# Designs tried in a protein design chat: VH-VL binders against o60147. Part 10

Target 1, 175 residues: o60147
Amino acid sequence: MLEKNKYLYIFRHIQTNQVLLSQGNVLKKTALFQLPYPLQKPVAPNGMRPAKLRKDHWVPLLKVEFPNESMFQSVFMQLLNYRKYRSVQPLTSDLLKLPIPVRRRKIMRQEVPNTIADLADILNKEKFPENSVRLQLSDKSDSEYADWPPSVQIDSEEIKLSRGFREKTTVDEAR

## First folded at step 7 (VH-VL)

Design v14
Fold by OpenDDE, fold request of step 12:
Structure v14 (fold): chain C 175 residues (1-175), chain A 122 residues (1-122), chain B 107 residues (1-107)
Amino acid sequence: as target 1 above (175 residues)
Amino acid sequence: QVTLKESGPTLVKPTQTLTLTCTFSGFSLSKYGVGVAWIRQPPGKALEWLAHIYWDDDKRYYPALKNRLTITKDTSKNQVVLTMTNMDPVDTATYYCARIRYYDSSGYFDYWGQGTLVTVSS
Amino acid sequence: EIVLTQSPDFQSVTPKEKVTITCRASQSIGYYIHWYQQKPDQYPKLLIKYASRSFSGVPSRFSGSGSGTDFTLTINSLEAEDAATYYCQQYDSLPLTFGQGTKVEIK
């Protein structure tokens, strides 16, 4: 059934603000492979991928419900590609001129907004049917990081926070 | 929807100070990742970035004009003001304000005002 | 400052033909370059951001490519409404700078 796995969850690391994408409300160990390699532009101050997944260090950032799994897969892959492409780019010259502590703080802070912006950008390109994509955020104000297409309906209710996962709902249990 | 609109005098005498106001809607300068820039364009010439201000009140100016430019924001009014002193006929241009989306330690101008032509003449 | 040099300065093109505009940076700027379209007596509009990402609402005939110092804006099939001046712009380093512009006219 194409509608079974149509939910994207994005998690944020509570300390480093790194971002992991998940199909479904539970983080998998393999999600760590999404994080940049040491030789790439760092997302966190330490620039290292954790050796193991500590689910208690990750909180849900947002949830997206797509019309079907195919659309989910498309957006999911595009998000990964966007992040990968961004990660291999050099830092801006101006960023490099900043003291290391300041630079690290800026790098740390931008991953969440960048990811949200990427999501909106991808959805703008996909031109899904109006109100066919439902977006729910842990912090509703995070929606301001991007302009959203008519296909996206932003829920007024914020998602309930849970570390490493979001509590199962009747919809989530359909997976 | 995002909108920006420039307002101010369209005629300025040499040596006088130009004050332009950018009034915007559809976004706020209180949230991370948003800024407003001023860009000008002399008649028949290319675009020139003048200054910008971010949500955190970080201000940047074109170096050659830095001593003449001041940019400020009033978040509550959704306004950004640019002041340029000692105007000269060479400063005659269409002045635009534009929204900046901060992304990956960089940015782009995704929405622009219609611009206002400022003529400096005696 | 980073100098962006566009080529050519001017093109007169027949509708449906492919248009290619190049922007060369005086130093490597990664993908921190954007393309804008400005029609006569209008404000500039964002077309492409970060070298290859189309802005919302931009027709598919517009595309961008490149990295480092050499970038290209392509219109795969020129429409009459595409008559405009196109600018590249870098956001790698202050001061922010634009190319000198490429004027595209319809034959």
Scores: ipSAE 0.897, ipTM 0.952, lowest interface PAE 0.5, mean pLDDT 93
Fold by OpenDDE, look of step 7:
Structure v14 (fold): chain C 175 residues (1-175), chain A 122 residues (1-122), chain B 107 residues (1-107)
Amino acid sequence: as target 1 above (175 residues)
Amino acid sequence: QVTLKESGPTLVKPTQTLTLTCTFSGFSLSKYGVGVAWIRQPPGKALEWLAHIYWDDDKRYYPALKNRLTITKDTSKNQVVLTMTNMDPVDTATYYCARIRYYDSSGYFDYWGQGTLVTVSS
Amino acid sequence: EIVLTQSPDFQSVTPKEKVTITCRASQSIGYYIHWYQQKPDQYPKLLIKYASRSFSGVPSRFSGSGSGTDFTLTINSLEAEDAATYYCQQYDSLPLTFGQGTKVEIK
């Protein structure tokens, strides 16, 4: 049972590119609280927290397997903190000079890369044993968003998780 | 591992054009979030940003030198080229190229070349 | 352009002492500031990114803090190898700018 608590799943919204962190392969409704409140600084174009979780709107981004739950929890909390910190900081002056549509496009594109960069940054600091952290990506090219420490082993296989936050089945593959 | 190396003439005459090439490895300029910048440092002085280019070919220049600077990239060759026209002795400096990591609509220079000293003299 | 003013310009410090370098921005730049170390006849190396995040491989004795206009680089216990010039650099707005540098020498 404790073994399942060592897995970090990251999902992205197909439209807004917002990112949600999940312990385990099932995204819970409570994960939506990770998103900024509508009255706060937006970290995505819409800057909105959905009222409900739409399973069909979220796709897996990556899966991380840690050696144990403690390491997972540490990294998970740090990721949340990094994101929160970004959300409360002002936008760069140059970004604010851009037209709103252009700004929104830039913001939309950066959430996923920022999250991956944060993950790599945290893992670089943690100095876990070599190849002790296994990273699987939905898109292998996403690994290029960051430099990874020796502790991270990038899996050659992509994650087998579909929309709806479940493992892919033969039925899913046929769709 | 990420590496960058500057190449070009080390001696330029006044009014001539300087062409520097940054050859890099360990990354590509085809992926979101990566750029290359040129930064110079006159002997015994502070660092000065000159220009940079991102993966999407977005280019920025130091305003005071904008009319003299041109930055281009060849992604297939892993090269970024900086040209600076109408060189003057005041432009004598060590010229560095550095990688930019783009993050949160900002960036930082995480890896640098060793730099190349360019002397402008008659 | 945003002007970064470092203080002090020069420090002569005994090994194992604490070193503090400040960087003040002419306007608020959030946390979009970085610190670099440059040893004599070497290229600059990234130490701290975004005010407080240590770059990979940087010794734990280096730390950064601050937000808005006032930033600090701290060397908790100075080592002989830390003799260098340190620069802050902002990435809030173009043109990108550096501080004038702080030279740290070992007594």
Scores: ipSAE 0.875, ipTM 0.936, lowest interface PAE 0.6, mean pLDDT 92
Fold by ESMFold2, last read:
Structure v14 (fold): chain C 175 residues (1-175), chain A 122 residues (1-122), chain B 107 residues (1-107)
Amino acid sequence: as target 1 above (175 residues)
Amino acid sequence: QVTLKESGPTLVKPTQTLTLTCTFSGFSLSKYGVGVAWIRQPPGKALEWLAHIYWDDDKRYYPALKNRLTITKDTSKNQVVLTMTNMDPVDTATYYCARIRYYDSSGYFDYWGQGTLVTVSS
Amino acid sequence: EIVLTQSPDFQSVTPKEKVTITCRASQSIGYYIHWYQQKPDQYPKLLIKYASRSFSGVPSRFSGSGSGTDFTLTINSLEAEDAATYYCQQYDSLPLTFGQGTKVEIK
């Protein structure tokens, strides 16, 4: 038998534009540990970790389909490492000269594009077969944040938006 | 594949205005996170950034030259134009256009044109 | 304006030996530094971005390190094709500035 495909799900926070990575289409509470503590940068989006996971605050951003677990784990770990490296850096001197509201807006707007750029940088360095990685976005224009290698097939269909976030209930979860 | 190409005069007299055009392909300036920059290099000397323009029409100039420089874009033609007034022999250099990639509030030049030598002499 | 000072200005190196080029910034610039290679009569090419991240297609013998004010580009085993001038560039603050360059030649 062939290996099952693995999915990387990426969510964004509706207010702060913070990003969380997940193996499933439902975020686990432990996903919040991906977010850094506020140490050298202003609170949110790359500062303060929310105290608890509020699932109605997180919406789908994109989904990536890998042909096997090894590829998924490699990319997942690299994305986390890219974010950690970025999060410990001081803000640029030019950014620090801006009025605080302007600075915060610029920082908030960058986390989604930065994460998508990180994903593309990782995939451009990998030696994956042509069209072996499938990318689906909630907003297809978000693919414009990066240059994609031949290994990536961008799905023409967007992730379907619902009125709100929905979870599937299984028989075991309904007990 | 991303490519950039500079075009314009190679010989300019002192006091004249230099106009250089960067024509590019493989990306669009309507795309978030990209721009085009102009960098020059006098013969045998270091690189010097002059100006850049981003997808959102944000424009930045080297301060000492800002009154001599104008950068504009035409997204539909995939072109960026640099105008530099009052040319002087000290401005003799190879002029490059390059794609600037915006990331984490900073930028770097990932693809460069071949450059065009502009000589300023009377 | 941030001044980037490279060291050395010039070095002549035996093939297969390690090359180390330093770039010192006049103030702290975090990791907002990038490295370029310019071979004779060619345009510059990006090698390293954000201090340590190699650009796609760059040979593994090239690496970058450092933070704050002191940065290093390393070629762990010099090849003949690596004879070039190397530049660091910062974008912590405008104006963007380059180092003066380090010329590397094969001995």
Scores: ipSAE 0.752, ipTM 0.875, lowest interface PAE 0.9, mean pLDDT 87
Fold by ESMFold2, fold request of step 12:
Structure v14 (fold): chain C 175 residues (1-175), chain A 122 residues (1-122), chain B 107 residues (1-107)
Amino acid sequence: as target 1 above (175 residues)
Amino acid sequence: QVTLKESGPTLVKPTQTLTLTCTFSGFSLSKYGVGVAWIRQPPGKALEWLAHIYWDDDKRYYPALKNRLTITKDTSKNQVVLTMTNMDPVDTATYYCARIRYYDSSGYFDYWGQGTLVTVSS
Amino acid sequence: EIVLTQSPDFQSVTPKEKVTITCRASQSIGYYIHWYQQKPDQYPKLLIKYASRSFSGVPSRFSGSGSGTDFTLTINSLEAEDAATYYCQQYDSLPLTFGQGTKVEIK
């Protein structure tokens, strides 16, 4: 059997709430290229790429297991495209009327909910079998940012912080 | 499954206060990302947004009607209430409640109630 | 207040033909525009959000495009059940506003 990646890992930045997608349990430095430069000069950190990947600044947000590699690749690519499409849009006129500190904080608070909403929108359009997509979150209340299709099974257990995204068996057996 | 339903009087007299209740199921107003809006449509005319209230109690009103409108929510009852004072025959319309979904600092109406026709006449 | 002007106000179109409905905003609204279908005697239903993103369950013949001030809703091959009034709606700036509507009928 060919070992194909069927897992999506999503990380958030502890300070800026920027989001990175990963095929693996740990972030690669090249993941930073997912953070596009904004269409215009940014007013919020979520549109700015950090110079260095500080692994201690990125924590697990969620993990998704797909039925197969093809479905994973389709959703992964779509999620990146959703982010790119959003990132090139101007801010709303009402948002631009806010004082810069208020505007910046409001924008920072949105990237996690926006990403989770994007994932759910993609999964609602895909016709996956019932309960074939397993979703596990670091904070289960984050599932409330969106409506989920019957294909998604939300794990009642949150991601364990002491192991990050690592599978409990792989690391424990090495000891 | 998300559903919304409007209830309240279908006939009011000029100057009276209209109170409409939106009762919904399949989502909660206690969590990020959702709200309930009121939109009306006079017979044969276009849609007109009146007000909405978000999960964090952020409330917005159509400016020309702001002094006549009050929107409130009861999260435990899954209800949103619109009160509109000093009704006039020009306010005769079908009144809809709809879920507003917050995304990217903006919002859209993804689920609507069936609407209730409110007639204002002597 | 942002005015959305739809064109045309009315179309009578042969089945299977392409329908194009335009919505022009009085100022730039980015991609913060959404499209609704209202069939006779029914409540509105969401078709397209954020200019081009189809809502779940919407037939693939419906698509949206545009940015800034000029937006289009396209029905690539009109079906009989598509006879309805179509509205665009913006939320770039309060108050939220709708276009005046475009009524589409089967010829």
Scores: ipSAE 0.750, ipTM 0.866, lowest interface PAE 0.9, mean pLDDT 87

Design v14
Fold by OpenDDE, last read:
Structure v14 (fold): chain C 175 residues (1-175), chain A 122 residues (1-122), chain B 107 residues (1-107)
Amino acid sequence: as target 1 above (175 residues)
Amino acid sequence: QVTLKESGPTLVKPTQTLTLTCTFSGFSLSKYGVGVAWIRQPPGKALEWLAHIYWDDDKRYYPALKNRLTITKDTSKNQVVLTMTNMDPVDTATYYCARIRYYDSSGYFDYWGQGTLVTVSS
Amino acid sequence: EIVLTQSPDFQSVTPKEKVTITCRASQSIGYYIHWYQQKPDQYPKLLIKYASRSFSGVPSRFSGSGSGTDFTLTINSLEAEDAATYYCQQYDSLPLTFGQGTKVEIK
């Protein structure tokens, strides 16, 4: 039986490209609170956080396997902190110059590259043992959004996608 | 491994046009969130941003030099070209190309070329 | 354009001492500030991105802090190899701009 507690899943919204972090392959309803609240960034356009979590609108972006739950928790919390810190920063002047709020939202919702970059930065800082962290992506090209430390081994096989969760494979069960 | 290298003439006469090429490897300008910038540095002086181009062909120029600068990319060749017209001795500088990582509607220069010294002299 | 003013312009420091460089922006730029190190006759290298995030391979003795208009680069214990000019750079608005630089020499 797979230890769910050492697996980080990142989900991507199929329309907005926003991302949610998950411990394990099942997206929890509380994950929605990871998204910025309008009061945290007053100059941000409305609609950054959906009113309800539609699990069927989210697909797995990547999976990270850590050696243990402690390492997972450390990285998970740091990712949340990075996102929070980013969300409270003022919008760039260039973004503010855009005349249409909808366009601003579209740009601000592009969280996939930002999140992948954050993950790599955190892993670089943590300096885990070589090849101790396994990264599997739904799209291998997404690994190009960051430079990865020696601790990260990128799987050659892409993850199978399911909305709201990742289905277990026979290979995963054997691990 | 990411690498960038500047190439072009090292000596230009006043009023002539400078053409510099940045050849890079280890990344593609077809990928979202990637750009290339040109930055120059006169001898003994600070760094000055000139122009940049993103993956989607969005181009930006230093306003005071906008009329003199043109930046283009050839994704298939992994090259970015900068042209600067009406060169003057004041334009003597080391010219760098650098990769831009787009992040949070902003960016940073994570990898640089070694730079090429361009001297403008009659 | 946004003007970045560094302080001081020059420092002569003994190895193992703490070095502090400040960068002040003419207007608030959030955390959209980066620090670069340039050694003599070399290209600039990224040290700190977005005020406080260390770039890959950067020694732990380097750190960044600040937000809004006031930023700081700190070298906790100066090494001989740290002799260089340091630049802050903003990516809040166009045109992109750099500070005038701070030259750090080793005594």
Scores: ipSAE 0.878, ipTM 0.943, lowest interface PAE 0.6, mean pLDDT 92
Fold by OpenDDE, fold request of step 12:
Order: sequence, then structure tokens, then C-alpha cells
Structure v14 (fold): chain C 175 residues (1-175), chain A 122 residues (1-122), chain B 107 residues (1-107)
Amino acid sequence: as target 1 above (175 residues)
Amino acid sequence: QVTLKESGPTLVKPTQTLTLTCTFSGFSLSKYGVGVAWIRQPPGKALEWLAHIYWDDDKRYYPALKNRLTITKDTSKNQVVLTMTNMDPVDTATYYCARIRYYDSSGYFDYWGQGTLVTVSS
Amino acid sequence: EIVLTQSPDFQSVTPKEKVTITCRASQSIGYYIHWYQQKPDQYPKLLIKYASRSFSGVPSRFSGSGSGTDFTLTINSLEAEDAATYYCQQYDSLPLTFGQGTKVEIK
């Protein structure tokens, strides 16, 4: 049995590309609190907080194994802060000059890369021991969204998790 | 590790065309979130952005020099080429290429080449 | 274009002293500003990205702050190796622009 408390899972919404952070490999309803309220600035088109968690709409993006829960907590909180800080910033003037459809597409696709970049940035600052952090991606090419510090070892195998859940099942594959 | 290196002539005559090549390693221009920019610096002066190209072949130029500049990429060779026509002594500068890391609909220059001094003189 | 004005243009500082460099934008640019260090006869190196995030390998004595139009680069306890010209740069709007630079010399 895996130690749940030292694992960070990041999930991506299959339509909106919104990102949710999870302690452990099961996405909880409380994760929705990470998303902005309807009256707040959206991260992406339709990026408001849904009323209910549809686990089948979320797919695993990456998994991070930390040496202990303390390190996990530190990185987790920093990721939330990074996202919050980014969300309250105005759009760039250059982005505002683009037609609305183009702007929306750009905003839609940046959340995943931004989150991965944030993770790498935070891990760089933390100065964890070499190869002490294990990173596994659903798509290995997503590791290219950032430069990683020596503390991070990237797994050669991709994550094989079901939508919103820790393991793929026959039922999930039939969906 | 990321590296960039500028190459091309170091001496150009007035009215001639300058062609500079940036050869890089440690990344590719095929993945979202990466670009390459050209930035120059006249001797004893500040830095000046000239142009950049992104992974999706989106190109941007400094407006005052747009008609003189062309930027292209060859992803297979990991190269970005800048051409600048009608060179003038005022264009004498150290020319740098730098990687752009795209983030939050913006970007920054995280790695630079060592630069190449281009002198325009008759 | 967005104009970035740094202050001061030049300062001579004793080692271990605090150095403060300001950058003012002609319009609000959020946090889309970066700081670069250029030592004599070297290429510029990224120090701070997005106003306050230190780049990899940058010593902790370097820090950035600010938002909107006013930004600050701080060197807490200047070292001899910090003699350089520092530039702010905005990535809010094209064309991308740099400040005029601040030269820091060691007394």
C-alpha cells in the first residue's frame, strides 16, 4: 500500500484544461475549492468552479513522489499560492489585442504548462536532495514545459491512472 | 542543458544584408512554450529587442525595423536565422540570441548566447 | 511602446551595503517584468522573473518586488562580484522593451 500523504497528483479537466491538485491518487470534492468562484476572474473560458465534482471529467496529468509529507505540504501550498497570484493578474496587453476567439484558445491551453512550470520553479527553490523527488507524467513530453532541478528524477514510464481515480479499471475503460 | 550560440559575419559593409544564425541545444522549437529572440546591444548602450519566433512559427518584429528584419526557424536543425537588410554603421552592436520561456501569456529570456559583435563599416 | 525608466543610472556602493534599483513603467504592466544582470564583457543573465521570482542559481541576496508601474530590484549585502549593469524588461506588450540600465560599481 502506497503512502498517500507524500504523493502529489495533478489532474486536468478534459474540456476546460483546468488543473486540480490532490494529496493522494483520489480526487476529492474539496479540490474544487481551488477553482475561482463564479464572480472571480476565470483562469480559462468556462473556468469557474463547478457545483459538483465530476471525476470522470478529470484525468491525471502527473504524479510527484516526495520523500515525506512535510515536503509535499510545502510544495502543495506554494503551488496554490502561485496559481492564486497568477489568477489575480491582469491579462497582458498583447493578449488583449487579440480577437476574442484567439484569446480564449490561448488562455485555455496555458493552464497545464503554467502549472508544470510552477512546479519546477518551486522545486528549484526548495533545493531538495538530488534525485529525491520522483516525477511521473501521463504524457512524458509534458516534462518539456519546464527545466527541472537535480532533485527531480523523471520516470521513464507514464502514469496509467483512470479519470479522477488512482487506477484504471475495466469499467473506466468502457466509459 | 540549454545552450545557444550566434554565428555569422562580424564585419558587414553599409547597405549589405546581415545574416545571423542561432544554433541551440537542450530544447526544441516544436513544443508549446518555447521561442527564440534576437536582442542587440550597441557598444556602451542598452539592450534592444529585435525579433522573436515561437514554436508555432509566430513571428514578431520591432516595428521601427520590421521592414528590414526577417526571422525564420529550422526545427530539425535547431536553428533560428535572422536577416537584416540595408545595414548601417548605427547597426553596429553585439547581437544575442536568447531562449524565450513562455508563461502566462508572457515570457522571459532565461538563457542567452555569448553574443557576436557585428561591425558595420566601409 | 512601453517605456521603462530605471533609477538611478549609476551608483557606487561599498560591499555589504544594500542596493536598491527602481524601474518605472509608462503604463501598468502587472507583474510582467524581469530583471537581468550583465557583467562587463559578458552576456545578460536572468535574475528575477515576473517581478519577484528568483531564477535558478540566483543568490538569495537578490530579490524583486512591485506591481503595476513601480518595481524594485534589491541586493541585500552587496558582494564584489555583483558589479554589473542591471536591466529591467517588460513582456506585457509588443514591442518588448528594456530599461536604460543601472550600473553598479564597487567602492
Scores: ipSAE 0.897, ipTM 0.952, lowest interface PAE 0.5, mean pLDDT 93
Fold by ESMFold2, fold request of step 12:
Structure v14 (fold): chain C 175 residues (1-175), chain A 122 residues (1-122), chain B 107 residues (1-107)
Amino acid sequence: as target 1 above (175 residues)
Amino acid sequence: QVTLKESGPTLVKPTQTLTLTCTFSGFSLSKYGVGVAWIRQPPGKALEWLAHIYWDDDKRYYPALKNRLTITKDTSKNQVVLTMTNMDPVDTATYYCARIRYYDSSGYFDYWGQGTLVTVSS
Amino acid sequence: EIVLTQSPDFQSVTPKEKVTITCRASQSIGYYIHWYQQKPDQYPKLLIKYASRSFSGVPSRFSGSGSGTDFTLTINSLEAEDAATYYCQQYDSLPLTFGQGTKVEIK
């Protein structure tokens, strides 16, 4: 059938800083199931899943091209597992001592950096060939959230922010 | 390649002020997620955290030593400086600087300097 | 101040056998615990972060487990180069504290 997917797309919510992983350039409604359900003791500032996917509230964070689908699937699953493991942990005792507004701001600030750090941790453990994984960011300064292995090549060009409902291809700026 | 190196005097007399400089490369203190910490180890003893400073200039000190410690950074020089006043022979230790990585509201020390032994004696 | 108590203080182990080191916290600290290896006359090196996540380049024989107050570092088949002192460290609450160390030697 179609060519096997080897691209990871990561989106950020413009208001809550929540993160969604995607195999495609456009989020599917089922992506919301990646977010945790409300719990008696939520472990993230956005413990609640939005009722519906508002595509105008989610902007590109980063895109990764892997050498093949198998490597993509492995990293994708590991990212989900890292998030789940983190989400079931209690907040630190020091964080719990902070006033609720301050605590919430710190938790919201962390989800993007935590996700990028998770990606880098996974890639540092994987034995990918040098420069075989291409990383493109919407904001190149976000690469500073982690140390990247030699297998990762950071694209010099930033992702163009999509506005509206048009489908965006993976070759939007062919070099 | 992330590296850190401690520099400063190796012999200090009691009551003097110790100044240690950590010079690092391979990362910057200007962006979210990293800091530099000072940890010491008395001969034959366990590791003891002294202080750390983060990218946003958040500074934390071991409470019992807070009045003796000052940590500062110079991001343009890739340096972090620790001063410790009123040195005592009990402060004799190997002093390490280490990068502290911030993740999920916590931190761990992923890269360490070689350490410098500071002896406090008359 | 959170006290981390390691057990045992010292362990002499036959090569290829399993080493178990425990770290007990004086209060619940979630998964906010990290493990370091310090070989004689060397600086410490990170092994395990956040209870069970191995650091890159760490041999697969090292693993961590536990939550709350009881944590374990395991070396499933001890090798000669693993002779070292091992420390746990918490950052659930300041001040950051280390365990007293566990010295592992080859028998």
Scores: ipSAE 0.780, ipTM 0.886, lowest interface PAE 0.8, mean pLDDT 87
Fold by ESMFold2, last read:
Structure v14 (fold): chain C 175 residues (1-175), chain A 122 residues (1-122), chain B 107 residues (1-107)
Amino acid sequence: as target 1 above (175 residues)
Amino acid sequence: QVTLKESGPTLVKPTQTLTLTCTFSGFSLSKYGVGVAWIRQPPGKALEWLAHIYWDDDKRYYPALKNRLTITKDTSKNQVVLTMTNMDPVDTATYYCARIRYYDSSGYFDYWGQGTLVTVSS
Amino acid sequence: EIVLTQSPDFQSVTPKEKVTITCRASQSIGYYIHWYQQKPDQYPKLLIKYASRSFSGVPSRFSGSGSGTDFTLTINSLEAEDAATYYCQQYDSLPLTFGQGTKVEIK
């Protein structure tokens, strides 16, 4: 069965900033199917699906606790739909005119903000009770990528681990 | 509550420089993914984008007007200023400021000011 | 510069009827199109972003569809307060451009 059915876990790749959505606090290999393989490699390196899940390359981005499983499943499916809809679109014409290295950097810089904006857009349209959705981020400044509804309570503690969803350790505490 | 309000002269003579100020509240221009844009609408006509400035100071201008336009921001005052030189009667329009939201390499205007009518006449 | 051509320019519609507004782009713009409502003497308000995503607070009777060059805004059951001019806007390429508008009036 699924771990903690009312939790959404989001990971990012440490090098490419690709994003994976997870129902559990540990990524399953099937999560890689969320990433398309690039059809023409030099033109779309950001769409590359790794051949193998390297768990040491994926770090926590954020965690969301919902009031119940039904609300979690609704938001999770909507996030997948938002990504699917975005992923089938061509890049903007202006982006396609850029040299491939520049284009790649711009695309990579947007994957995290786009995902966080999608989450906030979905939550702003849902009628959840005030402070009923708990959001914890690895970098609290990432909350700035979107406007959050009153239903969202942003946890004051950041996630401080290289993987999984555990408390973030400060550099002084890690020594 | 996000609000924007335009201020500046409502009557300008041909050749003069127009300076419009957008004062906003409910968001900060230090926040990733937001900016302020200026859009105008001549009476009875369609909307025309003029310029925008993003949180990272990226600035874009309508190409035919780029030599006449300057957009700047003051994050501490929550203000964005548009300067348009060499005004002409064809520039008579309602001028709006709006928040532009950056997403997926594109942008849209989620909140608008009430607009200010600027008439250019001798 | 991408030209957005809306049709029809005007329509007068009985309440509860379906309203369809189209926006044709002069080149493919993916899903990088947004729709606005401007009531008489008011500023524009965002309705739909990225072709089909409703903005928060927008009634469910408003929907958007399309991709590439042809896009549609639909009001599935027109209400009196929907009398307005509707604009599409693209940001596939700078400069940002708007359609010429479609005015919807109540019969």
Scores: ipSAE 0.742, ipTM 0.867, lowest interface PAE 0.9, mean pLDDT 87

